# Ledger of designs, part 6: VH-VL binders against Protein RESPONSE TO ABA AND SALT 1 (RAS1)

Target 1, 230 residues: Protein RESPONSE TO ABA AND SALT 1 (RAS1), of Arabidopsis thaliana (Mouse-ear cress) (o04515)
Amino acid sequence: MPNTSSSQSFTIFVDGWLIRHRYFVEQLMCASSLDETNRISLEEQQSLVAQFLSHCLQYYQEKFASVSLAGDNVFTFFCPPWFNSYAKLILWVGDFKPSLVFKLTEVSVADLTRHQKDRISSLKSETRRKEREVMRDFALVQQSVADPPVMLAARRVGAVGMVDGEETDLEEAMEVLKAGMAAAMNNADQLRCSTVGKVVEILTPPQAIKVLRTIGQLHLRLRDRDQERA

## First folded at step 18 (VH-VL; from q2 with light chain T94A S95G)

Design u4
Fold by ESMFold2, look of step 19:
Order: structure tokens, then C-alpha cells, then sequence
Structure u4 (fold): chain C 230 residues (1-230), chain A 122 residues (1-122), chain B 111 residues (1-111)
């Protein structure tokens, strides 16, 4: 009988999510193309922004649940099959780097006030600090499981060791690494979501719609299948 | 001294409207998100609404969506809550609350007013 | 979820520790670290006690600490004192639709 792993279930979820994503990107494109005379109301703009952010949160909440399900390999989420080959070259802890949003903001809006620029500068510094913290915490987990290479070297030199005990130690080390990878990914995803949300709150709704359109379009391009005839 | 002072509460009939005000002092008002929280007599706290620093984003509890409107005037250091189509269930002490950071979703509420009482009864 | 579940009351003798639970869902407490705790004495406005699960604001005594595991956040009051007798509420951010949700509240009694 057919069985579905948590990574296969998440891939199916992503298919439906991408259909909704294209819908939202189209709405963001339409809203950003209207001049001031024909612009949708501020309330409608706020609603579109909230809906798109909720749509993005749904992706990461489902990812969090899928990573925690029994029988799945957390390593799949670090090199996800739903990203194309180009996207995989620029991944940071399984997805885009949170600080990328600041570049996307700079190219998407031209009318930032001084107050907004100051807040974005402060947020950028905070975000880069948190990015380093994610990497530091994960590096400490990796360091804690470095013993398997030492044990393998000790066996080659003829050090005394129990085969059963050594297999148990390796299995424990791999479980620690898997848990650390899952934690790092969750921390990274939380930072991704909070950084986008904070940038949006600094911006006006018209400015945010332009940034979210750019983000949404980029994410579609990173998920387009590789050119089969390329 | 950081202070929030609510006003505008009172007794009103169901279906009527009321407008609450909150005067802020002792901090840079437009550096913070602002919120309304209510507490029915003998009951717990319920978040009602929040507004971003520039009024660009407003959020509402489902129980008040479409009936209440949050607004702020940064020039007057004031937060407002327009309450339309009032129901008996809206009877509560209404607090304004300051976020402890610039952002709505991140902030805890570090400064509260003493509240203004709204009673909705026929 | 429209509210987080807390016990109706907890009690302890002076000097003891008490723990208040705050149980939500994977869409709020279980997912976000924007979990906060408030203390409210009778007839008074709430006071922020713990932010972001475990951060203690300036002026809050060391005997208050917070943590979370799974869908449950916990506030621990060590070395219970008479002035700790109050109502305690947790809150959590719950995304852009629900936005914020409070707990049902816990009445702490010092015996």
C-alpha cells in the first residue's frame, strides 16, 4: 500500500500553496500598477498585505509541522526539492536569507522617508545579528557531535572500543544533529517571517505592496523548474 | 513619566456608538504601536485592536471586526477607538496599551492606562 | 483559538514556588515566541511581567521566570511573597488573522 512521508506530504501542500501564491502575486501586481486616482482603498491595501503575509506564514507553519513529524528526514528540508537548481545555490538554512529583504526593499521603493530609512537600517543590523546567532547555535550543535570522527580514528589506531557501544554513540550523535538542524531551521524561518513582517510595518501599504510583489515574484522564479532543454 | 489616560466611556444603549480617546505622554508616541484591550466585569483580558506607528496597519479581534475602528493622531499623541453597533457583550473596562517595541506583532504591552468603563445596556 | 487555557487558580505558602501553565495551539504558543505574561492586582491595570517567553523587564524581581515547551508556556514564581497575590494572564501572537490572544487568567493565592 502507498505511504506518504512528511516531506512528500509537504511537497503536495506546496503545490496547492503555489497556486494560491500566483493568485496573490497577480493581485499585488494589479494593486501596484494602479495610479493614485484608481488605487484601491487603504483598507483594501491593508487587507491584501495581511492576506499575503498570512499566506506566507501558512507555508512556514506547515513546514514546521512537517519537519517535526515522525519518519521524515530533516535533511530534505535543507535542500528542498521544490526549489530549482539556481535557488539552491543561494539558500541559507534551507531557504532565502532574511537580510535579502532589505535589498528587495531598496530596489522596490523610491520614496522612503528619513524615519523609515533609519528604522530599516536598525532592523538590518538586528537581522544580521540574529542571522549570526542562528549560525552560532547550530555550529555548537555540530561541534558537540564531532566525536564520531574521533572514534573512527581511534578504531583505526587500535583503541579499545565496543562495537555495540560505538554504534549507539553514533546513532545518538545523529539524533542530536537532526534535532539541531530542525531547531536551526525553525529559528531561521522565524527570523525570515519576522523580518518581512517588520519591514512591512515600517512601510506604508502602497510601499509594502511593491516590496511584497517583488518578493512574491522572486519566490516564483526560484521555484520554476529548471529548463529541460537548457 | 510615561502615562496613558483613557476617556470617553459611559452608559449607552445597544446599537449606539461611542468614541474612546487615550492621551499619551512621556514617550515618543509615533515610535510605538498602540493597542486597545478590554476586560468585562469579573472576566479576563481580551485584546480588541492594534494600530501601527503610522496608522498603515490596523488589526481587530473577530468579536469587533467591522464595528470598531482604531485610529491615532501622532500630532496630538492620541489613540482612539470608534465603537459602532454596540452590544451588551461590549460592556467592559477599556484599556489603551503601549507596545514595548516599534512593531505590533512583536510587542508586549509594557504601559497601560487605568481604563475607561463602557456599559452597554438597554 | 480565541483564548489560551490557564488554570483558574493556584496557591502556595510564602517562600514556595508556584507554576502557572498557559496552553495554546501550534498556531500560537506552540509556534511563536511572542508569548507574554501580565500581573493584575484587584482594581489595577495589568503590568508586564515577562516578555518573549522568558525575558524579564527592568524592575521585575528575579523570582519571576518563564519558559515554554510545545504548546504550553509556563510562568514560575519562586519564593512566593504576599504581594504576588494577583491575577496572571498570558498572551500570544497568533498570526495576522487572529493577531493576539490572551489566556483565561489565573488567580494566585498566597496562603
Amino acid sequence: as target 1 above (230 residues)
Amino acid sequence: EVQLVESGGGLVQPGRSLRLSCAASGFTFDDYAMNWVRQAPGKGLEWVSGISWNSGYTYYADSVQGRFTISRDNGKNSLYLQMNSLRAEDTALYFCAKGDTYYLFESAFDIWGQGTMVTVSS
Amino acid sequence: QSELTQPRSVSGSPGQSVTISCTGTSSDVGYYNYVHWYQQHPGKAPKLLISDVSKRPSGVPDRFSGSKSGNTASLTISGLQAEDEADYYCSSWAGYSTFYVFGTGTDVTVL
Scores: ipSAE 0.806, ipTM 0.909, lowest interface PAE 0.8, mean pLDDT 86
Fold by OpenDDE, fold request of step 20:
Structure u4 (fold): chain C 230 residues (1-230), chain A 122 residues (1-122), chain B 111 residues (1-111)
Amino acid sequence: as target 1 above (230 residues)
Amino acid sequence: EVQLVESGGGLVQPGRSLRLSCAASGFTFDDYAMNWVRQAPGKGLEWVSGISWNSGYTYYADSVQGRFTISRDNGKNSLYLQMNSLRAEDTALYFCAKGDTYYLFESAFDIWGQGTMVTVSS
Amino acid sequence: QSELTQPRSVSGSPGQSVTISCTGTSSDVGYYNYVHWYQQHPGKAPKLLISDVSKRPSGVPDRFSGSKSGNTASLTISGLQAEDEADYYCSSWAGYSTFYVFGTGTDVTVL
């Protein structure tokens, strides 16, 4: 049984994480608004980038720990309650699509060098390939739900109820599904983190700060529930 | 042939400074992240510092943070380590290590120099 | 954590298989597949043996293999040879704060 207590713990974590996230976004906004003359030092820029990346990484590491180690309900993370309705429509394996980072980069950075463009293009191709791999794995897991034992059990539950032994089969099937979903989600999350990290390394610190600002702002917008009440 | 050659090691007193150099050859230097790794006599490997392809990002081990500075000159295919406020515990063989990818964080170290010895002693 | 945990020494007879473990945390070895293995002979520079948990660089014999489960990575040497006597180090990326961490090292002896 998914330990309800562990899911609650992650929710608590997210609340604290969001507070810190807002702070980072503000810092990124400030840093990105400064002209060349008033820019913070390179060291400070590097520090800000590293801290923000670490902050983002922490979210996914905690998510991984919650699902894979603590046994939290993985399905909750495919449709997280902390996302707004718009976010739910655009979710790819429980979060933003990794390749979105490239669009955000294009919008955020106007002065990319030819070398940077070439590297970004290469990375984009790689990322898309990996996205397809994740999707294939995810699809395979979904197809397993249609396996005969699961379907038979589901049909019986609807018609006459579960007979002795079928409940165990269904439970086992569910565990396999959960494990597969967790694995796919973890792979997707790693791809998200690595893609952002790689884009950052292609860019200069000032450029990276602009991109990270945009990413950070997007995360806040996707979690903003106040707009749904209007 | 891909090669890394370290230089600049020597005997220094505590509190002094030393600058290490690494000359790279046989590969496109600015396509790879670079690192320094050290090994104290009879001890294991310790990562010291890493630098991205364009010097945009540098990282340091806690043990050297604030004292060491990593830099590179892509035009000269050279990596540097400025070591300030040296301590006895900094005594080690210092290796220059090439990342196997463009990106610093995901790279393994596929090419190593032979190392340059730094001895800090009163 | 300043280092990944390895056994101090492992020994085997020629032709046998030996395994070296490398234990970290869920924030390093347990999360990313950026775990690497290095071989170092006495008085020599380290050599990359395995990258990304299980990738074998060109020139490395197929008797070397890598795997990972949970927070523990493993290097297996099958068909142990006299030339395999060396120190072995694992490493992992450990986030943007610590960045890189090496293992404590394992001395492999061929009996």
Scores: ipSAE 0.896, ipTM 0.962, lowest interface PAE 0.4, mean pLDDT 92
Fold by ESMFold2, fold request of step 20:
Structure u4 (fold): chain C 230 residues (1-230), chain A 122 residues (1-122), chain B 111 residues (1-111)
Amino acid sequence: as target 1 above (230 residues)
Amino acid sequence: EVQLVESGGGLVQPGRSLRLSCAASGFTFDDYAMNWVRQAPGKGLEWVSGISWNSGYTYYADSVQGRFTISRDNGKNSLYLQMNSLRAEDTALYFCAKGDTYYLFESAFDIWGQGTMVTVSS
Amino acid sequence: QSELTQPRSVSGSPGQSVTISCTGTSSDVGYYNYVHWYQQHPGKAPKLLISDVSKRPSGVPDRFSGSKSGNTASLTISGLQAEDEADYYCSSWAGYSTFYVFGTGTDVTVL
């Protein structure tokens, strides 16, 4: 059976993915920077949107495969080394909060119709509810580790460490925690992808290109050097 | 009553064109993505094409890409499929199908028409 | 020609349970929860039976249930009745390139 580190293999994948990501952000910037005219065809705009969304899905699909194999390394995906220190302070379950996309849409698009506004409002409510469900499920996983057998073993008086039976209980509790954390991460990523996809479908292709440019730029910003603003 | 009614099928020679129509009633047409699904005689279901609520996004099966064009007219509550360069393997019953949500990529197809038959033969 | 793999046929006696498998890849069924099931009687349009792996639309009997494990989704009929004799198809979203894919179909026979 292979014993290759999943987090190290994913870091190598991310390096290649970021090269492609920068290229896509450049295409989105070019497509959105013209004098408010749609100089590229509607078909080309639709293709660019689909390609960028596919590129983003590839990241999360590879992440899912890597997290599923991570074992003890699953915790690194909650504080990923490929983000800068500022970005790490604002992460939600290892990446951006899905509802952030609504702020990004508001700042990127000025010409929403009433119908689009109503749909975005409904989607925002749905997304917030699902975010609470992800956090509730994650909290239940944390409780399973915080209360017996782990907490009884950790709080027992009159021991230098743990008795052999208590060590086995702790290992079992850690495996439950790892599995639960991986499941919570995947649920969060699914919500991220579905929320972006739904916003795109509410928008016209020219509007979506502006939002996706902003999303793509944010991902690059999450990798800025920590002292760059000083 | 929620209803989808297809029309425009028929017998046609290879290399020719047909345009299918689907008339929708009983629901707010503008609120849903729409799809075409086909079934060759004695065969299974094949998704053909889908279109977003505002026509902003269209997707096609590889087998029809570049030959078929999906469109909709929300003012007429109608979905269309322009089929060019028809081939014998396009022979099928063509269904119009409504998604059960606003979004094309997540939707199941909850309302179907009875279909319109397209036969491509020399 | 992307297809999800289903058994050609499945049979059971009235009152028995039957299960239909739907096997895809890690890029569709194995990743997404946009997996749906349809029932089709001869000469009729398909009818939505299960959406999103396991959700039963209003009006669908509770003897129909869905689940997923790995790259395989399953439809279970837990009290087979004569009217359940039909063809059954699964479907999955498969990303923005392939977009949507149906299974090969399963002919359910009530003995």
Scores: ipSAE 0.802, ipTM 0.912, lowest interface PAE 0.8, mean pLDDT 86
Fold by OpenDDE, fold request of step 20:
Structure u4 (fold): chain C 230 residues (1-230), chain A 122 residues (1-122), chain B 111 residues (1-111)
Amino acid sequence: as target 1 above (230 residues)
Amino acid sequence: EVQLVESGGGLVQPGRSLRLSCAASGFTFDDYAMNWVRQAPGKGLEWVSGISWNSGYTYYADSVQGRFTISRDNGKNSLYLQMNSLRAEDTALYFCAKGDTYYLFESAFDIWGQGTMVTVSS
Amino acid sequence: QSELTQPRSVSGSPGQSVTISCTGTSSDVGYYNYVHWYQQHPGKAPKLLISDVSKRPSGVPDRFSGSKSGNTASLTISGLQAEDEADYYCSSWAGYSTFYVFGTGTDVTVL
């Protein structure tokens, strides 16, 4: 079986994932548009929320599996071919910035209680702190590109070629870089998932459905390639 | 002192219902997710159900899904487990367990009650 | 419900180190850092020993430590003491469908 590059496998996954994602977004749209009289049951709301969260989580789990288990090139995920040009401008460690969820919450929910506002404020502070930590780690990994093995290799590629053994050193250095990037990406993804999950738990199911709708729609917009053809 | 006290356990026949209660004290009850965990005699721990701080979200183990209902009264600092259609395999010591964080999914269980015994037997 | 896999029993002499493994999948232990450890003495309620893979609550001795690699979390008890004889359970958040999963439990005996 031709070793379909792990990137191809993930791309195939994303295509299927997007189909399901559109379906979920539609469900969230429907659920959020219902008045109080026609609202779906609490159980149904909870189920929809859980299913959508699971769906989103699956994306990051598959991403993790692709990079960490299948050995896919982590660099592909920092410039994903499935993102449009707009998405590429707002990418934070391979996806949306976790703290963006708070802005999305603010625009999606108008009836937050004082308690909810206070909790969201606390969570926002925590999330921002964790974002800084992720960025520090990521920056350290990026700086490793300037490490001697990589730099020596870069200097030699332009001149006399790599000497025996230097190729191995470069390969090793590249593996370290990839591993570091993968770890940073994983931490960022976990922060994304955690932040969304926590926001959801602060909110009532009807409020959460509105926020998740907005998040879902954002995901579609980031992956919509048709806008680039126009 | 932080304390959880379970009650409501007993002997019941299969198919019957039972309601467990857990009284919480010594902490701000509505700042924490709450859980039920059970342990069959001579067996390991099994998570049963969890509920968020505002009762907005409830989760159940597959083994009890559709039969058990978790609820809470924050005004009374109380957690409940309504158990319907009880089966022999539901025989266990049922623990009330407090989450160590505000959030249900990330919480470890830092405080446990002593448990209440539920025996389902014909 | 799928349980996390633990060894049935682990034994050691006083002062030795023992390690308990907890093996899950890439969708629970392998992905999340929400792995916790509990100690349970006979006839007692469980006690939180380690949270979030490696966090030690106040009152827990420093001889207890947690780690994770791949799909396997580990609890290490260094300087084993007689009082450490108990059952040990790992747990993990396992997504929104399964939610929580406990390990099969490990009986630790001090020889």
Scores: ipSAE 0.899, ipTM 0.961, lowest interface PAE 0.4, mean pLDDT 92

